# VHH binders against F-box/kelch-repeat protein SKIP4 (SKIP4): the designs that were tried, part 17

Target 1, 358 residues: F-box/kelch-repeat protein SKIP4 (SKIP4), of Arabidopsis thaliana (Mouse-ear cress) (q9m2c9)
Amino acid sequence: MACIVEDPQRAGQSNETQIALISGVPDDISKSCLARVPREYHMAMKCVSRRWRDFVCSDEMCDYRNEFNLAESWIYALCRDISGGVFLHMLNPFSSRRSWKRINDYPYIPMREGMGFAVLGKRLFVLGGCGWLEDATDEIYCYDAAMNTWFDVVPPLSTKRCYFACETLDGKIIAIGGLGLNPNAKRTWDIYDPLTRTCKSCSDVNIVPEMEDSFVMDGRIYIRGGVGGSSTAVYSASSGIWERMDDDMASGWRGPAVVVAGDLYVLDQTFGAKLTMWCKDTRMWIHIGKLSQLVMKQPCRLVSIGNSIFVIGKDCSTVVIDVENVRKNKMNGVMVCSSIPKTWDDDIDVISCKSVAI
Key: E = the ipSAE of ESMFold2; O = the ipSAE of OpenDDE; V2 = 0.75 times the mean of E and O plus 0.25 times the DockQ between their complexes.

## First folded at step 3 (VHH)

Design y01 (framework vhh_8h5u_2; at its last look DockQ between E and O 0.05; V2 from the best seeds 0.00; counts 0 for: pae O 14.2 > 2, placed apart)
Fold by ESMFold2, look of step 4:
Structure y01 (fold): chain B 358 residues (1-358), chain A 122 residues (1-122)
Amino acid sequence: as target 1 above (358 residues)
Amino acid sequence: EVQVVESGGGLVQPGGSLRLSCAASGFTFSSGSYAMGWYRQAPGNQHERVAIIYSSGSTNYPDSVKGRFTISRDNAKNTGYLQMNSLKSEDTAVYYCAARYYDSSGYYFDYWGQGTQVTVSS
């Protein structure tokens, strides 16, 4: 004859009949323990019980891990194979043997080009796009990295778009410009809030007509477009207004960009691969180092975790640059970096990469 | 009979120019929603999309040709064009015109040309 002592604090937070997460342990203590398990084991935890699965996939667990600085960032690459199929690869950079893994493709993602790719919390969003000669779509698909599942997003974009800039700012997804049968798409942007499920359409003459690249820094979205990146624009969240980019900053933006600890880095892919950094104080670009082409297959995408820049090329071939260490440990101007093996899936183009912290 | 027919291919030197034409018959570029484009295929290579123009006037190009190629249309002649400047040996391929036309019911139809050879060599 045994009694399970229920924590009085726990009883006040649950007034429904529930099976304990861990027998003999109040649920609030159990949740604290489960939330501390490294992310690589979360899939196994989902198999223990329905209650464990629900908690591991919950916003509560994700919020706890973020609040207590336990969150682990994994990298997700939106990829296209030779047949035009679109899918995700994922990299756990904390694993002892780092390798790319393919994610299941449910629901079906249409074979499209010019799609937006954005991250918000534990979720990844694939927006818009078009097939060859097709009009653009307004469809949005979401992948929940905690649940490892895809679902539809409602409502769709307000404006059908392909080949547009797509970024997350202030908890909202911003889809900017683009192409399609609608002549107004070039000068508009949609502000999509997936939590409130609203989409707001805005317009401004300052939006560049041809989108090449974008990044977010200091609460602003920077856009490069036009022939050879000749047009740039900046969306300022505090003013809600489009501004011109600093000409000196724009002059060095000649490749994929990433922000590390508030500093802008660009991989200049003309005449080899050189990493440069924008110095705000001097308004100059500073050379950081060269990247060996022997370990990289172009074109490349950049994503950062902590002080590390992940340079991800064709077939998901990957080089990791620790910017603090590489500034001190260069060999003959070539950055000393670690590498991650390419995927088994040959002939894969990487469209975009984002990190998701859970 | 609805079709598109390419013309204007040939042999040119590197750095030269060519203008390809895509004549449409059986439908009118000016009367509906459409996308019109060019793609190319070099021997033994994958198909590459080189230019798109929509009825809205929007255009798009891949990096391999951006700044060198220009797609346009002349609705009065029912003809699309691809102006190819600063040609490189890598541009050697068979070039195909394609069009997608959207009818009032929401259906669409694809029309492909037979291709025209472009050869860029010294």
Scores: ipSAE 0.181, ipTM 0.624, lowest interface PAE 3.9, mean pLDDT 81
Fold by ESMFold2-Fast, scan of step 3:
Structure y01 (fold): chain B 358 residues (1-358), chain A 122 residues (1-122)
Amino acid sequence: as target 1 above (358 residues)
Amino acid sequence: EVQVVESGGGLVQPGGSLRLSCAASGFTFSSGSYAMGWYRQAPGNQHERVAIIYSSGSTNYPDSVKGRFTISRDNAKNTGYLQMNSLKSEDTAVYYCAARYYDSSGYYFDYWGQGTQVTVSS
């Protein structure tokens, strides 16, 4: 037996009669059932009772869904149009009818170039950027995907920057390099922790000053940048040190990158759209499929969910590619599972895409 | 600075008992929505969760330890505990304490301890 000292704050609560979450069903079974309800119904569940609302919003439900891999990744596309500002489109890939939907509740976000787009937990962050007549900004905008609402005020970055690498790693947003009013911004990185609202700025001469693309794999941030995209750098989170990228690996990085089940895939956008995979065992790029550029507008953005790669065109037209058979070496090729038509909005451009798991 | 520190690990014989403690500093369990869990890692294995206590006071255990391990916490002392009974050789591992903060949006952050060694052998 353990000696238990009861929490005084909970003394009054523990003496209350415990009402069942679902009448006639033990709470542990009820919680298991409720946690397995698809994400699209979570808002409706909050309207059933106070007990259901409390559970849906609880750490216990969040934990259960994450522990048993029940969390659903939905895709969010940051878009802009010629009429001004930026906005989000959302795709639920688990819906019986897959279609892009515009998020109507958005703040005014100025139309800027070189903005960062990052996911942390259930929140989407839009960071930095510059205009033709504006220097780089430190402004951050935050969308909560669980509440389906924008936050009114978000603390800024420590450094104003645009055209920078923006990745999430170890519960923090890491903004690396780019251009800014401070000439040292190009050789610095900021580690932003939205929980503590702190931002640490570091500097190193090995940082590529102007970023074109980046990805996270095996606890490392891989960055491509510089004149013509010819420079690469690797940030090791565990050591806090900058490393050189494998030259053979770097030579095949000729388009947007995505990591699926620990493997790097690149959509080579040179002379058409060709999906390639970096084979760690042989240290060679494997060409596994080709997509027609006549069907999709480039540049394309890649998002992975499970064993599928979502290839999102400039107008949100989307091709879904299943790479499970390629990974298992059962066939040398790309399996196209479906396509999703573009949004009906005219003259939009996709800036960046991320997935948010809830 | 926020941290958690484990204590109480050691060498015990099969069938024995051991109590682990997890002291939290830099935050209080009563000041927000915090869960506290115990995790273990044996050589060659992935980390696995062996117990969790949620902000509501509800607890959860995997089948491998259910009925043998009991998690508890004292919010006034800002300390969590893991009571381990009927220990088996397969319970040999480094045991880690983690405190998990949840905000109103469901965003969470884990604070991990450095671990304490538990060895079950004769």
Scores: ipSAE 0.235, ipTM 0.702, lowest interface PAE 3.6, mean pLDDT 79
Fold by OpenDDE, look of step 4:
Structure y01 (fold): chain B 358 residues (1-358), chain A 122 residues (1-122)
Amino acid sequence: as target 1 above (358 residues)
Amino acid sequence: EVQVVESGGGLVQPGGSLRLSCAASGFTFSSGSYAMGWYRQAPGNQHERVAIIYSSGSTNYPDSVKGRFTISRDNAKNTGYLQMNSLKSEDTAVYYCAARYYDSSGYYFDYWGQGTQVTVSS
């Protein structure tokens, strides 16, 4: 995966005699060794030497870790407080002391709302949004999880958008619908390619203008919006067209959605918090279980890692659901879940959650 | 229409005091779940929350202003206040009042004022 963002600091590679990564060890072996270091230590590794830093932050590092099946998924939450400040929280779910940590304040997007949040590789993208004093924007910001650094604005969206659906599909970021100065934006979508730094705008009358939720499943993007979430559409990248979503499937889409191992799960928050699953074979929604309202503060977002669903609510209160265990234990009752405590920060709204594997 | 209007800003000497007011219309501080906050933005800086008060009466301050600033509200006047004491040059900024209202469904609405300039200078 080609580094999308040219690190301006790479220009000065003076002919300095490439100091071995590890003294007395061939670089290939050194790289293999370094790649096996757990992700929690990567920040410390970057402090060892410039060469270590460069390697740890490289796509090569990711390639090694993927090859060795060592990639670790961490959860990133785009959050907002009452000030309107936007910041990232991070959760390492593999840590013995699972806690949310504030990574960095986003210095450039004060009081923005309606932003898109997308992940490609090791990078997080914040797209569009609007502020109190500004209308919809086309700005795209990038955070590199390996570098732990925000980059400057990357090439913008073709259309200024706020409160739009944002998904990743086939290495591209898809920005769908939303609000803006241009009324036609509601029926358009942008395909942003970070590799080429190009954005293509498309239009379709079947797009739902007021987006509430979206997910990707089986190479398709599903969107829900309209008054009360009554409108749904499905985009296929292969055909490039939007289609109507199945009515039976749409009828059960009553909350945040997440795909786990190819299956669609929805947290129905209409009467409590019910986890439901779409059964493709029977074309029915199946009740999986109920979450206690005591452990979750709405509004919630969902993200999955492996076979686990993370339900992330206000103040980053988190409930972890093991889907396999829940399926096996047809308990007609409250799902047994593990919980992760809220952050020390008060009154944090979770805008969106994504996982990044490194 | 909900409106929030700040007042009370101005020029003050270091060590001086100012009291900012935030008049809210269209909603009342006596009803529902809400938070009111004061925020400041200096040129070239991000917005910083300097005080917040919740409907419960609980308050929170960053270390930068703790002990010097006090947020309060008068429900009868539907007005929030920020008492600023021992002002420093670093406190120079545009100060904004913001209110967040939570409805019964858990949705919230944010309302911001236009801001008032506070300048601390000798």
Scores: ipSAE 0.000, ipTM 0.233, lowest interface PAE 13.5, mean pLDDT 84
ESMFold2 (binder alone), look of step 4: mean pLDDT 79; pTM 0.793
ESMFold2, look of step 9: ipSAE 0.000; ipTM 0.246
ESMFold2 (binder alone), look of step 9: mean pLDDT 81; pTM 0.801
OpenDDE, look of step 9: ipSAE 0.000; ipTM 0.222

Design y02 (framework vhh_8h5u_2)
Fold by ESMFold2-Fast, scan of step 3:
Structure y02 (fold): chain B 358 residues (1-358), chain A 122 residues (1-122)
Amino acid sequence: as target 1 above (358 residues)
Amino acid sequence: EVQVVESGGGLVQPGGSLRLSCAASGFTFSSGSYAMGWYRQAPGNQHERVAIIYSGGSTNYPDSVKGRFTISRDNAKNTGYLQMNSLKSEDTAVYYCAARSYDDSGYYFDYWGQGTQVTVSS
């Protein structure tokens, strides 16, 4: 036929390797220019040519954007539906039309509890976990936020773990404690580097078998676990030493924690929902404000971007709290907030939330 | 209306072969930025990504099927394929075809088929 069918995706060049990224412009300059395009347009750029797609999806693109301080943090929520299917929702917090969007790519993740969720560069990792009829696993699943696809092959953890602490520190994923058939899983921690496939295992009496919560602040990993969440420990990367947490600081850790510009915030869920901040100078908890439990489904997850805390409910309904003035002035007062409605997907549960910078 | 439809499933003995087909309508597979993949769901709620092929012809497979399964695409026939060799009982599942496109906002949308049953048994 002489007539052609219009393609919603632009036709690519058959010999893109012999064609410059931008006609008449050296590739190094072209890459510098492409790296400065806002993240919201990156998917459109992938549709221009195979060379543009390869560059936009590359580590090189992310390295340029990080070097130029252009990286944008978007929020990814790992969700589960009523049948146990897992999927991602994504939120661009810088969009004028703030809304959760479903990523319609289904990974091979069996129905598991106690999974770890970590971010390393442009990639999201889902690690470990256990099932009702399945012991702890060492399986890892990886989502690449630049490619918007799940990777099929990721080296496993060295140790099978569930209900463990999972944090990123110094470019590596650190898996701490947890349960499993391996007797060394209890009171051990492993450093996992998916690029080099290296693993270092250590043991410490401060590591409890079952973890409830963790966070990273000022090059330190804070963990909470054990009976009633009564056991706390702090790992200092600079000294390599595990110590008990400040008791006054630990006493206020009664819900999900998030770090904003070096300050610890906790959504205290003991008697209602109260946002509190740890004041390092006075060693006291400061009350920031109270959230209505009528509009927010617990358990909530916290993610920080810039000077904002995103409080994400079980159904993905989200409240945005600006803590810039509170952080600087340490004032107890009315919260400055906005809201993002839940998705139209019914009967979903948020398992974990992370921000990914690209 | 945009849709994909799977065919070629059935009953086969261990060590046998099947070829699944995925016919697209309402859009065309081109050498542009389209991708297509095969996914499977086994009894017991196990969901697995089986194969993906990108616009340039590059492919990816999990270790469970690598060397046994081959994904391909015929743009002239507007059809994708999954060649399945050396089938095992563990390959028994409903197989789904998905085609990837994008909207005016630059986000990808996946068009999923209804699935085709593959049963490997003696």
Scores: ipSAE 0.000, ipTM 0.149, lowest interface PAE 16.7, mean pLDDT 75

Design y03 (framework vhh_8h5u_2)
Fold by ESMFold2-Fast, scan of step 3:
Structure y03 (fold): chain B 358 residues (1-358), chain A 122 residues (1-122)
Amino acid sequence: as target 1 above (358 residues)
Amino acid sequence: EVQVVESGGGLVQPGGSLRLSCAASGFTFSSGRYAMGWYRQAPGNQHERVAIIYSGGSTNYPDSVKGRFTISRDNAKNTGYLQMNSLKSEDTAVYYCAARSYEDSGWYFDYWGQGTQVTVSS
């Protein structure tokens, strides 16, 4: 017997509401059940049915998991190999057997210097960059971590930039300073919304051409750049004003920075590796602990999840530091560590790291 | 109406070359508001991206075709091209031209051609 399947675009609107996610169960209950499944099983769930795949890949599921505090933050590392290939590696920090896994890298990302790496919701963005034979680009690549796929077309950045600060704030990507073909871009910053394709450009003398590092804390963007990383500035989203950073605070910013539970931590890489925390109450840097160069390959990248700092070495070897005890007693530094071995891929370098909550 | 039409497919020997054309109507590449790409699909496989050219002229290729394939466009003729060199049996597929307006808020190519067959065989 022939089954006639309606064409939704020509035979009228598809009545998808009649198809249950789970037979005999209302969709709202089915969605609550599916959303409570640990993230590690989401790939298997996509194989059950088209409706399950659509829900698992949807913004609706991501929003649901965030609303009900079910979201799991996984770490994504943008890596470069010796042949010039650029790849994503992923780590589930909550797995009992923690290991770095390579993500399928189709389409491939061109090898560029000074690329931005940003997260909006479930999506990872790779922006800009340049090469020795290539000027700064406006190209953007986007990976959807719930769909486990790259988008076909991503609207480009409005300004061509490399070696710029790249942060997310209030649901938008903020690209600050950097180098580009337009000399006036050196002291500009852009707010980029990939969904609406809006880009607002502003300029300020506190923005330096080449950016070395940045972080977001308390609704503010902190930047460090210029020759030797000696220039700092802070942007307040509430006031729209760029201000000078506290000199005592800036003096301790000697390596990668991360914010944990509202407190700033810096891995000072000047002589070895020393984790320090900025104490707002005393306006002093507090020593937390030291990491051996024999254990960690420098330069390192930092990612925070909950009360933990993940120190990711050049080869993806990772040290996990629990700083909850420091938060409870700001005058007593105690460092509790565990380790995750490097990726099985030799001769790779970590460019940047971000966490994505799904 | 936005439309793209492929041509130039055919039978070619391994190591040979072939040039595909994509004639666009209802939009212009010179406007800077459209991206154009080439995709292919072999029997039993999912479709895969072969090349994209963005409004600014930037191009993107997967490693499987990088150095062998070149995407280009002629704004005066409103036509896109895919130059394929050093063809392999693995390149045998139906090749599709696709276009995307940057005025739309989506993430996918919305305008697809009918496809043109490329067969690499001795």
Scores: ipSAE 0.014, ipTM 0.430, lowest interface PAE 7.3, mean pLDDT 78

Design y04 (framework vhh_8h5u_2)
Fold by ESMFold2-Fast, scan of step 3:
Structure y04 (fold): chain B 358 residues (1-358), chain A 122 residues (1-122)
Amino acid sequence: as target 1 above (358 residues)
Amino acid sequence: EVQVVESGGGLVQPGGSLRLSCAASGFTFSSGSYAMGWYRQAPGNQHERVAIIYRGGSTNYPDSVKGRFTISRDNAKNTGYLQMNSLKSEDTAVYYCAAGHYDSEGYYFDYWGQGTQVTVSS
């Protein structure tokens, strides 16, 4: 009886293998059927039974959907409000009712500047940052997009950081440089593995200490930092070394960047807002189209899904740009736009945006 | 009425100590599903989490208070606490307690107190 005394909650253990997931259907077939249901109905499926909820939230369902190309990329925006709270807004870009929805969040995340935002699998990570009452922190918060739930405990970074580059590469989160009380933070980088819950710290003198922006393309992390974004660096995963960015490519990186099907797009906001693409063949920037600054609140964030770029304004007002034709014909590209209105939440600021495939 | 009520705030000299209490009514912390946290906001500053204790008993603190503040619960008294030691002028703020629960659809901070003022000054 030691087991019952040690963990009374286990006394109610059910034999899940004896209870059919769908009456009259073998569980293997039932799981295949449930995994093929569009993501918009997953919340409703969680209300059907505990067994459906457990499956919908499981890695098994996520892995199945990824393997059979059923996964849908939805956009998550990390926002802050006037009261200093941080929270997530979510957008299903393929819904007939394209609208931003606030996610119920717990724990309440402190308002911090210079936080990192990264995606790994079905999970979103909020890392580091600094506040009015504190220098840089090493705290990490994790949100599971399949469960729609914040995780209880997440191991911290090896180094306290704010205003750092934060990217996902080769199944790891990489946090590079930034500011902190310790000068060593400026030249270091953390490799965080949420599966093993371990963090490894590295250092390199070529790391740009003050980060403004970053992106991943072709197994490389590109970073831009310094006063006016004048310094660039590139990390190559294959070689494990930091090198200088191509000068011609760097000269056109004058705003938020996004990669679509292996091609780099930048929204140049210097004089107006114009979308440009880096042409690898000719090694020059190609002008795609112009957006009105009067309609969009800067700073804007970019997210790509399929052949579309989502330009997300400070207030979550969004412009969707189809670049399929540009990708196939770099000289005669056509920019097709549609819009998604802002949230009903007034006085919000978008901090960062990522897509999560489930 | 379901609520949480803070007490124990006041004026204290730098280097001093205060213990804040959070009394729950209309629900119990011993129900096993409740997490509890302390948050603060100073005039002109952002809102900040200072401590959290999860339903399983694990705790978390930001670096600004780590080693100085301790969060705890007394299920018999249905009360949460924040022990604050080595107080600094920058700890001056209104302190709020919050209680929440986990269910199959997420975590929720359902109950927030009205706040208690802590002033660290001469």
Scores: ipSAE 0.000, ipTM 0.156, lowest interface PAE 15.3, mean pLDDT 76

Design y05 (framework vhh_8h5u_2)
Fold by ESMFold2-Fast, scan of step 3:
Structure y05 (fold): chain B 358 residues (1-358), chain A 121 residues (1-121)
Amino acid sequence: as target 1 above (358 residues)
Amino acid sequence: EVQVVESGGGLVQPGGSLRLSCAASGFTFSSGSYAMGWYRQAPGNQHERVAIIYSGGKTNYPDSVKGRFTISRDNAKNTGYLQMNSLKSEDTAVYYCATRPYSSSWYFDYWGQGTQVTVSS
């Protein structure tokens, strides 16, 4: 039999008389109080009672925390080991002793090339991909960061694809192009809505196959792909129309990209590792600083939290760059950096990284 | 030449047991350095990992077979095993052994030809 990790808001309802969350306190006040507890204590709260566990794991808890502006973004790295096993590492950037920690719940996900990795709310999604002995897949796997468990049953994509652009926009996962046995896959995109469990397919002849990178900025999905990485395209979600990318902007996109406070940053990995920013006002790339390859193992992944960029190396060695200090103090070319050491795990590789706010 | 060869497949009744063997040649399992996994494929499905044994002896199983299947290896005989207990009709598939001879490798690229397991009365 298939086993499903139960979401308290999606699972069966209790037919028994409700027990108060906190004795002598109305539930709405109790929930308000519980929602203000820092995320690092949420695991301990789940051990107090079934009702506390149900609330802490609920979307209602996330709604309260968002309303109170208390949501904390933690970083999740999807990693592979020497055997092709897939697992998650997690980093709490607000901890006084910042260190990568392995998540003990392992999925049975086979290691695939060209997988998509996306975040919606408290959940992480791993989509598609292919292998040497496996054609492109439509399978989706989901990890709930509040429950700290993998979902066993997730509806698939409508199209089998690998090496595609995968981004979250307007509460949906958008999977664009890529390769698959269906020759039309390269000219289609899927809009996957996990709340309604629906997947809608769209098509356009101008989609570039074999995506290498993508990012979301100002309600648009920017993609780069093709045999030489020289082809770019922009998808406008509001209009459903494909646009041309600014040629000057495209010329500087030579590595992983991240958006911080509405500004695009790229780690240019040609001839080392150099952090650059696209200046919208001047329409020019600004060089922020350089990271030595003696310190950073490529390929690197980028994640933003607030005004900080987390540069995560292949082995999880991490450099934290404070972009706010560079910009606000008008100290162009000077970076304020800190570091987080690699994990004690040998022979691991980082596949993808995302932040999850709870 | 690096090769793995599966054996022990066959027809078994529901609730029965079966032991699969994976004989490796062209390389030797060292003390925990080589990883080995068992995968299955039913008609119409992609390859699904059933069990894996890592360097140092750590094992992992999907919930569908956890408690019923056990992976092991004998480095002296250069063979891996999958012990399957309490077999169900949904366990019917072709079972493949896969290995990588170098511990730094992240993907299994040496696969056997598979052995058919059919759970039926």
Scores: ipSAE 0.000, ipTM 0.131, lowest interface PAE 19.6, mean pLDDT 76

Design y06 (framework vhh_8h5u_2)
Fold by ESMFold2-Fast, scan of step 3:
Structure y06 (fold): chain B 358 residues (1-358), chain A 121 residues (1-121)
Amino acid sequence: as target 1 above (358 residues)
Amino acid sequence: EVQVVESGGGLVQPGGSLRLSCAASGSIFSSGSYAMGWYRQAPGNQHERVAIIYYSGSTNYPDSVKGRFTISRDNAKNTGYLQMNSLKSEDTAVYYCAAVPGSDSWYFDLWGQGTQVTVSS
């Protein structure tokens, strides 16, 4: 009398078979091939199979595309409607038909003033803000641009704040100053690290307490705030040192700012709309061109992709400015413009705009 | 209850080798696909990703360590490894293991305590 024991090799085998991503091709080669497909076709690829969908939505896909220098930056506009509903519009600048498209996923985000908007990798973050019936909040909402899905499980900021500077630097979101119930919020900044899911609060007596506008250039965060935008400050995240901004540079910061290939551009909106560039060599502002106020609804938002500046009006009407000639011949640049019409939605306001590379 | 634990750090001379291990434990790893990554932080610097390995076995490395470092994993043991060869003084850092359900390398929510690697005489 003996027990019948199934062969250990056979007993250890799975009864399930997995189909290759591409029939007759190893998965590593298949992933390399799929990663080379232009971003506009990624939605169609998600419909091929569950395995294709999982790969296209993954960080692995983004890593391949970055390795092959194939990442495409698309523009996302955070908008509100007349009822206070919050949603995203998206623009593919590489499309032959450049048009804004509404994203169908609907977040449960309350309408708030003074929210921060930041990008890390394939994800967009909406942080903080205040409302008519609530003080400043620490809530964070996240949108994944590869999945086209909102997440509301994101850990909050360490400090409740609104009307603050919000920038991405060195893989972290940095939220500086603003207003809140914490009396020290004005002289603090939060470093939000999604890798550790932690938010660290820092403080310094030299920080500008009220923030209106900011930009990142050469590893530093430039901030403008205070009454009439008269106060400026520069933060170096790597050293933790606060510096004084060049007075001549600060004097020209009279509207939204964007950095294109290491050079600062500002849309001066004080008397009309004028695009200007800060020349580091001469320490002077150079006039690039003028935009008609009759064509663009203010306030405008700026986003850069390659050598182009996208000037996005309040209604999403967009002017695209090619500044490549200005970069190559700084004193003799020519402003080349094209346009993209506003969205089909009549009752929208743009709150913030960012580019997301996939 | 869910945790990751690093081991294998130490002092090594330039040109030497070290192998780091990361043990992931907790119910979150018992049946799910997850990515494992190695990050490092030198004094005064920010965290940087050194290597990532997906559940499928696919890997990614920054140029600073490509060809010198190799990441691997044993899915049956929920353990990840970092083989470090041709070590340089600039590799001196605390090395951290991170694991996350799914493949989202930027959103690791399970960082270990770290293990010190010092490349010196």
Scores: ipSAE 0.000, ipTM 0.300, lowest interface PAE 11.7, mean pLDDT 77

